# Designs tried in a protein design chat: VHH binders against Dopamine receptor-interacting protein 1 (Dorip1). Part 1

Scores and structures below are computed, not measured.

Target 1, 310 residues: Dopamine receptor-interacting protein 1 (Dorip1), of Mus musculus (Mouse) (q4kl13)
Amino acid sequence: MKTLFEEIKASIKNNYNQDRSFWRPVLPWGGVFTIKAGRKAVSCTPLYVEIRLKNTCTIDGFLMLLYVILNENESFPRELSLHFGREFVDCFLYLMDTYSFTTVKLLWIWDKMEKQQYKSEVHKASLVIDLFGNEHDNFTKNLENLMSTIQGSYCSNWHCPTRVQEDQQRTISINPPQEIPHGNLIRLAVDELFCSKIELCEERGCGGLREFSQRVFCHGAPPFVVLNMQHWKPEDLAYVPYYLDLSDHKYLLEGATLFNKEEHHYSAAFQIDGHWMHYDGLRNVNLILLNKPPEFLLLSSLVYIRATEK
Structure headers, positions and changes below count from the first letter of each chain, unless a header shows other numbers; antibody chains are not in Kabat numbers.
F, E and O stand for the ipSAE by ESMFold2-Fast, ESMFold2 and OpenDDE, each averaged over both directions (binder to target, target to binder). V2 = 0.75 x the mean of E and O + 0.25 x the DockQ between their complexes.
[cut] marks letters that were taken out.
The coordinates of atoms that the task and the answers printed are left out; those that the model quotes come from them. Centres of patches stay.

## First folded at step 4 (VHH; from s09 with E101T L102S Y105H)

Design a17
Fold by ESMFold2, look of step 8:
Structure a17 (fold): chain B 310 residues (1-310), chain A 119 residues (1-119)
Amino acid sequence: as target 1 above (310 residues)
Amino acid sequence: EVQLVESGGGLVQPGGSLRLSCAASGFTFSHYGMSWVRQAPGKGLEWVATISPSGGSTDYVDSVKGRFTISRDNAKKSLYLQMNSLRAEDTAVYYCAKGWTSLPHFDYRGQGTLVTVSS
């Protein structure tokens, strides 16, 4: 059997065709899942209760990206299983490859989200699950310890009350530099978070110098990382780097998520074998091969994958 | 690929000394703080000592203060632990570790070197 990923790759290969769209929608916005009656009801007659998903664009783009990433390198499913669980990864791939798109969204909601992260309400015979919100709350926050990092720092003043400190982060959040509005601002912001440095100690009355170690990944360099770009303005994004060095590991731009404020809607862009595609779950034709890399004017997140050493 | 190779362990009598070495490769050694951790038989990992990227700051667990000295040579990409006045309680496998972490992971430390302190 040909996987969904193999079908997508095959559609890219057929470049002389005027149709640059994938023939079937993938991860359509929302979804309806019909379930049979419970154990007690089965003893008499089957009853159906349905689950209706709304506003799923806050996870759809990243679910598509996760699928592409898991197929990008033969080792990534095993590596990501250490973080997400083997059963989750196997089930996720199976559901995507069998076009069970509402079910894969339910897998994410039930396995990776807590009840307080979404609204749910029974209306008549339907459970309505509403994922209104943003991608960080509904997806990136739930990546477990995948991108967890730690940075130790050491004050030169032996009497500093906090002489040795560690700073742990579970996500990679970078902020635009304020004093230098030109150049590669994303690399500068990454360096501020990751690179070793020496700064004046911020402890009141200390007067020492605080030396920071290079930041390290707590569980090894992950197969992919997500940079939350929520606070970045279009003018700050004059250059989006195709390469990043994170903790002495090379990462390559794999894709991005985009946010349209007027529609309150997320979409995604990603590359397969150097070819960029755009995904938008609201469109009837929702996976399109692009002629050139996308313009990142509405950027919500950047996604990078770990380069293989050769 | 990050590689850390510990050496210098062995059998020593109480009150003796050993010098552990750790050869590092696959990362920019001078940019990272480095640590020694140990695991006694039947026990969990215990942090022993840490040293800043430049070597200008060090810290030690109380049980080894005054007896152990951590040092580094950034030109040789090497980390050291000088262990003096050894006690039976210092018996453990000693690991060189990249950085200081509350969640040690095998990928950021070597295979270890055994130190046995026995009469």
Scores: ipSAE 0.430, ipTM 0.783, lowest interface PAE 2.5, mean pLDDT 83
Fold by OpenDDE, look of step 5:
Structure a17 (fold): chain B 310 residues (1-310), chain A 119 residues (1-119)
Amino acid sequence: as target 1 above (310 residues)
Amino acid sequence: EVQLVESGGGLVQPGGSLRLSCAASGFTFSHYGMSWVRQAPGKGLEWVATISPSGGSTDYVDSVKGRFTISRDNAKKSLYLQMNSLRAEDTAVYYCAKGWTSLPHFDYRGQGTLVTVSS
């Protein structure tokens, strides 16, 4: 499969007079950007491109992320068909392929957001996905099922009032630890959340040991994970991990939403053909090459995509 | 679909031993605690034993402590209950149950296997 830049290069014929336009989803911003590239851009590595963003809503972000994952991973359509229904997935892909983004959004709103999703009897924990602050509650709710996890626990004390607990319904947030050790804090936090553990039971007067099972996704590993970084301070992060192990799956860092506190706006960092790019559409329509993933920046979110065994 | 299939029940004399087995499928076995519960004739469900996902922790109802041993093989997706020094009061249908679920509500349990302790 040709990389984006290769595709652009291939498409830019010796027509010096007209910029060529392409469309691509923006990760993790989730919108669609039009890539305009002239002949002069072809000589650059990476290519100099102008981006115009469209569909920057959180819903659009999700949909675009979904589309990207579905296109890049052949197994995902099957997996998601089990969750969303085959018809929906097929229709979704078709509409996206035909650039019917608004229609897709409307379809999603009409079909998914307005309908109460069946909540399983299984108490689910939802991983908070922060594309742009989770401002849309309904959007977040629709992701709940997809991102739901389950973890069982058992207290060794017979008299513990909560001795046995198979499932708890809660929202899962990956937060920084109270004590900041040196190292990959995000990874440690993820491990703390998802791995089996034994803790002292906190029930009043219990004194027992509570063992937690490994947390597992209820509907299979999701195609991507967006970590809400609102509780993280830039100074607390030595580095952003390149990958996360969640359950039995590996997720690779593909993007980040950055927040400028002073200017109170978001920008995006994301990978294109192995290069990290920074985009701040409010300041510049061009991508800026980054030498490495964001470090010591005010992060709004991190986007990890499930690795494919290809 | 979660499936639990118990086996190993039968008629045994007081003081005898039985080993129950449970074959699990339809879920990641190694991620969940497992339990044995039993129901004696005319009685409600009684919790018998629980084992943690790793097998590192076990717990038993007082009446079976020292006599019963719960174990698991995660590779084989199997749960076991070794029952020694069986008593008449141990007569019951024994069920394999998924998870750390408190009585009386187990989300998933098998069809059960009958254990009869009689002279």
Scores: ipSAE 0.016, ipTM 0.318, lowest interface PAE 7.3, mean pLDDT 71

## First folded at step 8 (VHH; from a17, 13 letters changed)

Design t1
Fold by OpenDDE, look of step 11:
Structure t1 (fold): chain B 310 residues (1-310), chain A 119 residues (1-119)
Amino acid sequence: as target 1 above (310 residues)
Amino acid sequence: QVQLVESGGGMVQPGGSLRLSCAASGFTFSHYGMSWVRRAPGKGPEWVSTISPSGGSTDYADSVKGRFTISRDNAKNTLYLQMNSLKPEDTALYYCAKGWTSLPHFDYWGQGTQVTVSS
């Protein structure tokens, strides 16, 4: 088996020729996602969106650097153990040596190895989302707007005052279960939500109908799914399924964006070969093995990435 | 709820063989590394072996290397430990553990199965 480092090295030469139109995942710790839509695709407005999630360093980039550092310094086990903890180092190296990253992840790493930090802003065709600071509402809203899996139609009433503004896209919201889930509750909930639903227009005095349905993208099913988990407790993350089947597509859980209630910033939880890691770029100890979710964090979103059909 | 149930333990003579099984439930078995840990009487827990989620990579403690073989069947959600050339020093309660980190930071442990090697 090739190490992660070897895989990344091998991919570097090929990445320069990669089409920028390649679907890249939106990850809670960073990434670039490009949405392409037809000129008249109302459900996919805007026609072109580059979503750039900013962190000090992308988590995969950081992990790669850390891996290199640790491998290059094998002669300093004591020092590394003191700094990172022996258990972390051992586990981390084991994971990185045994886990094969998908092509998508490798491409993402390459794309995000830049040291550029962006503030949350809309610039040209790009949406830059800063995961740090007072950006919780903005981040959530932007995700819901751009990456929702459910779309709402315009009100059927042509005189509806909000008809033109009816570009409401909703992120899948799932309430925490009352009991410890014995099954894939998320899947069941998602399945229910993906069914088309017709509702009355909520506008006061409007008797029009609005249809909620699965979002249609120009290139088919969305490359990622965002679940709003704001009402979930951090400890509930353990019960989130790794796989999500939506229609004829399979999605893989890539990570979770966690909101720090104390410091009002985002952190990231991600999986390496089934093990959860936590990354907080604002902490001195910024990478830890996640044995349990921190109590001061709130789950904000889970990101599922469409499985590569190739 | 995560459950790990070990079986296959027993009494065997030195040089004998045993095969342990661990039935896993409550999580996506195929996504996680799995480990065997043992605890001998009067001693602390000792890591025995680890296997990657795919089963493509395995690791062993020096004390069991060459004698023990860890394997898994993801379709059956089962972890195995083939123990050959057993020694009295292998006498311990053997636990199936979720994960491949260092002791004691495994997520979940089973109840254990007793292995006794005696003449």
Scores: ipSAE 0.000, ipTM 0.240, lowest interface PAE 14.9, mean pLDDT 59
Fold by ESMFold2, look of step 8:
Structure t1 (fold): chain B 310 residues (1-310), chain A 119 residues (1-119)
Amino acid sequence: as target 1 above (310 residues)
Amino acid sequence: QVQLVESGGGMVQPGGSLRLSCAASGFTFSHYGMSWVRRAPGKGPEWVSTISPSGGSTDYADSVKGRFTISRDNAKNTLYLQMNSLKPEDTALYYCAKGWTSLPHFDYWGQGTQVTVSS
């Protein structure tokens, strides 16, 4: 049986010049899972309960991206199994490849999210799980083991109260630079977070020089990184770099998530074999081949994949 | 690919000296703080010493202050640990580590070099 990824790739080849849509919906918004109780030790009528998912766009784009990432490099499922667990990765791929899309969302919710991250209520024999919110709270916060970085700093003053410091970040959130000319603002913000530097120590009464080490990944350079961009304005996004250097590792732009404020709705864009696709779980035709790279003016997050030796 | 290769370990008598070296490659060595970490038999990792990217700032665990000296040569991408007045409790596998750790948290370790202090 062909995997979903193989079908998407075949659709790109077969429809390049004529039809720019994928013929089968992938990860439709929301979902309904009907649970049918089997026969028990005593003769009973089947028990029906359903689980109804709402507002899943806060995870759908990233789940699609995760699926693409896991299929683009044969080593990534094993590497990501170290962070997500082998059982999760195997089950995730199986459920995606069998079109069990409501079930894969439940896998994420129950295996990777804490109860406090979503609202759930039972109403008339239905469990309603509502993922209203934002992608960072519902998805990227759950990547902290994968995305964790640390930067040490060292003050030259032996008597500094905070002479040696560590700054650990559990996600990669970059801030727009202070008012400076447009251009490579994203690269500058990444460098401000990651690069080594020497500056005057800000500790009261110290007077020394504080030397920062280049930031490193706590668990090794991950197969992909997510840059959280919630504080960026459209005018700051003139250029999106094709590649980044993070802790002496090269990363290539894999995709992005996009946020439409008027509809309070997330979508995603990503590459397969150099071809850009747009994904939007609310659309009947929810996976579209683009004839040019997407516009990033609605950017919520950028996703970069670790470059291999080639 | 990040590579850290320790050398210079061996068997010494109490009161003796050893100099450990760590050859680094696969990253911009001069941009990172570096550390020495040791693991005694049956123990978890113990931080020994840390040096800033330029080499201008150093720090040591109380158990080795005054006896050990950390240094680096950024032109040769090499980290050093001079160990003097060695004691039996210094017996451990010594690792070179990339990144910050005043506690045993760090990104990459070498394979380690064994130091054994006994008579």
Scores: ipSAE 0.423, ipTM 0.784, lowest interface PAE 2.4, mean pLDDT 83

## First folded at step 11 (VHH; from t1 with S57Y)

Design v2
Fold by OpenDDE, look of step 11:
Structure v2 (fold): chain B 310 residues (1-310), chain A 119 residues (1-119)
Amino acid sequence: as target 1 above (310 residues)
Amino acid sequence: QVQLVESGGGMVQPGGSLRLSCAASGFTFSHYGMSWVRRAPGKGPEWVSTISPSGGYTDYADSVKGRFTISRDNAKNTLYLQMNSLKPEDTALYYCAKGWTSLPHFDYWGQGTQVTVSS
């Protein structure tokens, strides 16, 4: 019987043509993982990555996947290091090469992943990864500051009581269009959302204005974007758009949070080198290979990764 | 272009000490772990020591543990290896390596500095 490692390695094809500037959304969410952006993040490119482990069970799969990804592509560690810090990547690889997996796991849980922040070469924001909480709400919410492509200005009223809060990043909320236009509904909705819009301040009686515009990132386009599709009907999600054009960059769908109708919990699907995997943190066998992209997108968050710029 | 230039090697008597230096350039030194590797005559490369970017983490081969100390000055882009209580078995060409993974995974190596321990 093949180990999970062996199975993963066998299933993943090393494609050097794929964008490796940001690791694939191989996140052990599905009820046990949350990514948080720093509150002061001006971009979705963090200076520091902090991983807090709350569930050791899911870490096994995560670490295995991470190792496989890093080990199978020689360029990937370097690319990842630019974003997450060389120390993180090197330490992980060093440990994996030097110690048993179990030892590595323990070391990371107790020391590295739980307690240490890693620096990147490029980014100035922080990313916190917690293996805890609601996989959908927390994941989406915690990524809103990092992944949102929409920005709201401060209220034009300087005396607005909520002015300080106006700079808060919001998760992109895409609502189904009233009329189903021809084409990619999600893309159309996103495009519409990205148009600058001026609105009255939500604070009743304030009289100020807020401008909603495309997010400006200090460090360039975000490496990935999360779209919350929770308000969409299942019928509207009959197909998954595999690409988005945002901020003059193409993004490719690399992951999704899926809803399990039978058990009323969320799981995750993600793509590695063109192969889809399913992760369900509530299952004993929590990581499986999919032969095709996920089809049951009843409630989901879609994760799009920036494509390689040609 | 990444460059690693080792220095400080020489001939010493058993029990002696040497301090190796590695001048790094062509990359953000402070963001990368660094390692020392050595190659003894007739033997394959052997990992000696590793240090994290910040210097907060260090590791040593069992053969040198307690005798060697790896350190770094990020402001000077320099890696160091203090070698105490040197033994004839420590005779080797010592290389500075970028990174701190296993030997096959080091990105760059210097030209090496020769350390000879002989009576």
Scores: ipSAE 0.006, ipTM 0.265, lowest interface PAE 10.7, mean pLDDT 62
Fold by ESMFold2, look of step 12:
Structure v2 (fold): chain B 310 residues (1-310), chain A 119 residues (1-119)
Amino acid sequence: as target 1 above (310 residues)
Amino acid sequence: QVQLVESGGGMVQPGGSLRLSCAASGFTFSHYGMSWVRRAPGKGPEWVSTISPSGGYTDYADSVKGRFTISRDNAKNTLYLQMNSLKPEDTALYYCAKGWTSLPHFDYWGQGTQVTVSS
């Protein structure tokens, strides 16, 4: 029997021009999980009989992207199991492939989020979990075991009080360069964070030259990376690079998340075999094939996948 | 994929000298700082020395200052450790490491070369 990913790929390959949509909604916004009466539940009256999820768009786009990434290469489930846990990866794929979409969101919430990251309340015999907020707080902050990087530096002044320094980052946030208004701004911002360089030491009274080593991933080059684009304006996004070199590893654009500020709503775009799709959990037809790559005007995050594999 | 291969270890008498080499491949060697780390049998790792990407900046553990010299040849993608005035306390498995010494991932460490200093 076909997996959900194989059904999506088959829809693309059939050259079926009647409807550019995947035939079944995936990861619909929100969700309801009904608690079935079990022997333990019957023996002790439960506090609630269902779980209701609302405002799940802060995780839905990334859950869709994670599913696509896990299916891009046969080795990625094993590699990502080292970071997410084997039980999580196995359960996630199973739940996505059986269309158990509310349950996969609960898996993320309970396995990967801390209780301080979301609000919950029992209301009229329903446990209501509200994920109102942003994608960083609800998703990308939980990727630190995958995304952590470190960069060392060394000052030429042997009297420098901080002669050897280490800069550790838990996630990858890039900022628009302020002095270069045109060109490949995203690549320049990535290079500013990652590349080796020599510059004047910023320590007060030092006057030496500080040499930076290339930034490296603390746990090895991951199967995918997420660039948090918190401070970028549409003007800065004229060019989104399809390829990046991160710490001597080639990464290819897999997709993006998008944020509509007026609606406070996230969506996503990603590609399968060079074909771009748009995902929006609020729409009845929520996964559609695009005629061309998306314009990225509402960009929230960029997602890149490692090109080389075993 | 990163590959680091150490060589040049062996048995020497106290006061002797050895030169360790580390051949690097799978990354742009000249862009990274490099380190030597040693581990005596049954003991934890001990940082020995670090060199900047250009080779212009070096640093050493107090126990080896003045006796050991770290160097690199970016044209040959090779890291070196010249060890002089060797002591029995220097007996250990010596590792070449990419960047700083605390990274857990296997790709950032070599397999090591044994140095034994014995009368």
Scores: ipSAE 0.434, ipTM 0.782, lowest interface PAE 2.4, mean pLDDT 84

## First folded at step 12 (VHH; from v2 with L103G P104T H105Y)

Design w2
Fold by ESMFold2, look of step 13:
Structure w2 (fold): chain B 310 residues (1-310), chain A 119 residues (1-119)
Amino acid sequence: as target 1 above (310 residues)
Amino acid sequence: QVQLVESGGGMVQPGGSLRLSCAASGFTFSHYGMSWVRRAPGKGPEWVSTISPSGGYTDYADSVKGRFTISRDNAKNTLYLQMNSLKPEDTALYYCAKGWTSGTYFDYWGQGTQVTVSS
């Protein structure tokens, strides 16, 4: 009966303070984790008594989106466990559900990031972990094999030195079409990456034609995918599709991350039960119900979820 | 929804032949390369054969070259595997898979059809 949206609507009716937090749990920026004496999990680095996290906005929006996605469909926790590991998914959901905000970020940092992806130092008996950077380096590239795809092709020229090829990619990397100035440019670019096609072979001196199979997911169609939009021009983003076909799997727009260059700060927008929310971990009211879909002028990434079929 | 239904398996003596079929629906069959994969008792999946979308390119695992022939009928949305000169080591559950790969990548596969080669 009760949805997350109905709980948020009830919170809106209760006008009792200026704090507009409408959804639980909601991550704040940064964090501090205090270490108890004799704690085995933390005492392996006895140089400090607390852990401080800085500049976490590069992961916060995506961690919020991951939590929303894991709660969208009963099967998604099991499916994502195949990619991220069952322990990670179980711990992530537990830590989010118990408001263990700094700890869930530490779970991501320790389990999914490489040490060279972030800076850390001990200062005044505190371990300081600094996630300054961008969302791709700190989150998207650490999604394991989730979005891995493969496309096979062959050249009609029997003597082609690369007659048979298999192109594997870990991300969904698309380029705006240069020759089509208007329309649904994102859908066109996605279709071009995934489509079956026949084109002139790129090998020097080869006169053959190369046939491409439709691109497929290496490990099945994932519960969600991420498109990196940081280098797309605002005029290319006049239309953001709510629907994409990826390898004959239907995907629906779940959310986006936004980047403010002046403040060097990420925020996010996402849907819960078809209603748009804006998330910003630095704001006192960090989750706000929107009256209309967001304008994607500061777009950093788009997130799509696999549609449920009946 | 993507659906792949394998058929044509059964019991056969060594040296015999079988023809497997895979009926495909829920996707644009002619746009995809297709593969056969098998799983022997107590073993992991093994790639058997792959075919390009048009059927213009085929490839086979070394263990089946010269004995197995992959083909497709895009008008009927059907993938085939003709298996000749069958050996006991060909005993396995055979799956058709959506995708062109020489590995065991499984975008989607059916329930499989059992092939048993024994006297």
Scores: ipSAE 0.488, ipTM 0.815, lowest interface PAE 1.8, mean pLDDT 81
Fold by OpenDDE, look of step 12:
Formats: structure tokens, C-alpha cells, sequence
Structure w2 (fold): chain B 310 residues (1-310), chain A 119 residues (1-119)
């Protein structure tokens, strides 16, 4: 299986007489961007890449452009690492190659994104992008808020090698509970995530107890919550919860990001004026009225919006 | 042609250590993430560890986290796996794989090197 970048290159090579373009889906709502690449005679030179976004956040285009540049030029990752950090760059590439776009976006928002127009000039590449547009501002802000959570985790054994390594967890991942009781599994999973717990620490056989504090939103409850379903089984999904209680707030299901694994593209389902709509930016008929809520794919994410307090 | 040749396997007692090596050729080693995968008798392949092209990012299966360390020398086109505190359940054929993933998909695999942990 080819990496994303290899796929892009392959696409370019196969259309010598055509527009060298490559379509890719982007998070969160099935938007797409077109990559137009031009290569001059020397293969070692960076590709000219033009990204045109459709129905997606500008940050997605930025990230894709960054990915392409990083892969095209051998020295660019090293140089960029001076600015972003080596680990960040490597992690970024890894996540992109594994099609972990959600995580990539969150990573960028949390670690690197500023609430302003971002400009970077590195290695003869200029990246100028408004990360916050009016259309995407709310989403971006919501993601930022989502990431603004903390959960303490430490082993009671002072000699545990990992005692302090996970002192603060910021990533929210809601997975099925280990023990599956009868009931609303999603609700149970959410509750488990936000409840304090003590577990036996198995790290290097330290024999200590690992304590997990209650996860908290350091900047208040987010207006937007994404429930990742990647670790869920279809049979476990008896129903989609329409309501989600998180902290002291109630959230309403408003949509889903759907991932087609076979075609490696995203689509979205969401409610408009009380009706479910399906959007797929890669299709000619890209907006379809649904008679019922869509069936969710395993790699999908459920989108919940905080209910307005009456 | 992509070639991956593993070495360093052997028999060790529980608690022992081994260091595996993988010699890579046929591609620009420094441009690709690399992984270790193992297959125990009667079981399917299990992902063990992944390292980014530069080595700045590493990932491990929960079963080996804290005990194994993946590393690479891009100048030598070599991938390494330092295995400490070995357990009987670590007994498997260990493969070097081209690509980075936490799943089961890899572009190329080597022939493997046998690791046996037994009293």
C-alpha cells in the first residue's frame, strides 16, 4: 500500500497531458481539496502544489500542503523541525500516512495553531493561511476547546518509570468500556472517561496503582464534542444516543463524519432544519436528503453540540 | 528491489535481553517509517513497534511498551529493536517491515528472525 504522498505522485505521473490534480477528502464534513502539482524537469525539486478547498476548513488545506512539502523535500523536515520540533513533524507525517486526519488536525490546533493568520517561510516555501475563517471559526474553536482537557494519571509507585510521563493527558478518546454491562455503552464509556479510577499499573511490572483523576475541561465545557467510533463494533451499537451528558452540560447529536475505508474518503451527515442530510464532496450529487439518520461506519465520528441553556 | 533482512534472534531465558537488527536495501531507507511485527506460533501477526523516518517518533504495542525500544541508523540503513525483560509470550518470529502503522498493513516484510524465550 502506498503512502498518501506516493499516491499523490502516482496520480501526477499518470496524467502527463492532463491537469495534474489529485482529490482528497478532508475533515470534518466531507470536504475536499484539489491538489494540483507541477513538476519541472528535476525530480528532486519540490513540486508546485496548489490546493483548492471545497467545503472544508482552511486548516485542512494547510496541513495537506505541509504534508506534501515535507515529503517532497528531504531537507525540509529537518529544517521545519527546528521550528515545530522534530517529534511533532515526525508524528505529523506518521498520522498523515496512517490517514489519522482527525488526530492531525487536533494535534495542530493544540500544539501549533495560533488564532491568527499563520505565515511561515521555511526552505523556500511560504505558507500563508488564515486558519480561522468565518465559516470555520466555530469548528476550530470547538476543537480547541475539546482539546483543552486534562486528566491526571500517575502511578503510586515512586519508582515507576512512567510515573510522571502521563501526568497530564489532553487527548480525549472515548472507547468502549472494558466491561460491557447491559445498557447504553456510549454513555458508559463517556462516564468512564470522566470518572476517577484506580487501576493496577502494569508498566514494567512496577506493581503500583495507577490513579486517574477526573477529566476536566480547563476552559469550560466545549460547545462541540466529537465521539470517535473507530474502536466500536457494529454489534455494540444498538442505538445512537441523541443526547450526551458531559460535565454539567447536555449535548445533542447533530451529525456524523463518515469514513469510507475502501475509498479512503470522508462524507458527512448532519441535520438541517430537522432533516438529515448527507454530504459527500467527492460525488457529483454531493448533497442528499435522507429519510432517516444514516448508518454509521466504524471509522466515523459522532458530532454533538452543546445544548443552549434555557 | 526492496530487501529486509532481520538478524539477532535467538533463545533467551525469561528476563533476558536481545537486540534485533534489520538491514534494509532497495529503497531510500531514511524516507520511510519502519516497523517490527511478530508472529507467534498459531497466532496472527502482531504489530510490535514503529519508528518514524527520522527516529523522532516511536510507537509501541501495549504488550511491549516499556520493555522494547525501536531505533534506527539511517546512515547504515538499519533498523533495531532492543528487547528487554523478555517474557515467554514474546516468543515469535520477528519481522522487519517497511512502513509505519499501528495496524497490519505493511509494504514489505523480511523473512524474520526467531526469538524464543524459555526457561
Amino acid sequence: as target 1 above (310 residues)
Amino acid sequence: QVQLVESGGGMVQPGGSLRLSCAASGFTFSHYGMSWVRRAPGKGPEWVSTISPSGGYTDYADSVKGRFTISRDNAKNTLYLQMNSLKPEDTALYYCAKGWTSGTYFDYWGQGTQVTVSS
Scores: ipSAE 0.023, ipTM 0.325, lowest interface PAE 5.8, mean pLDDT 65

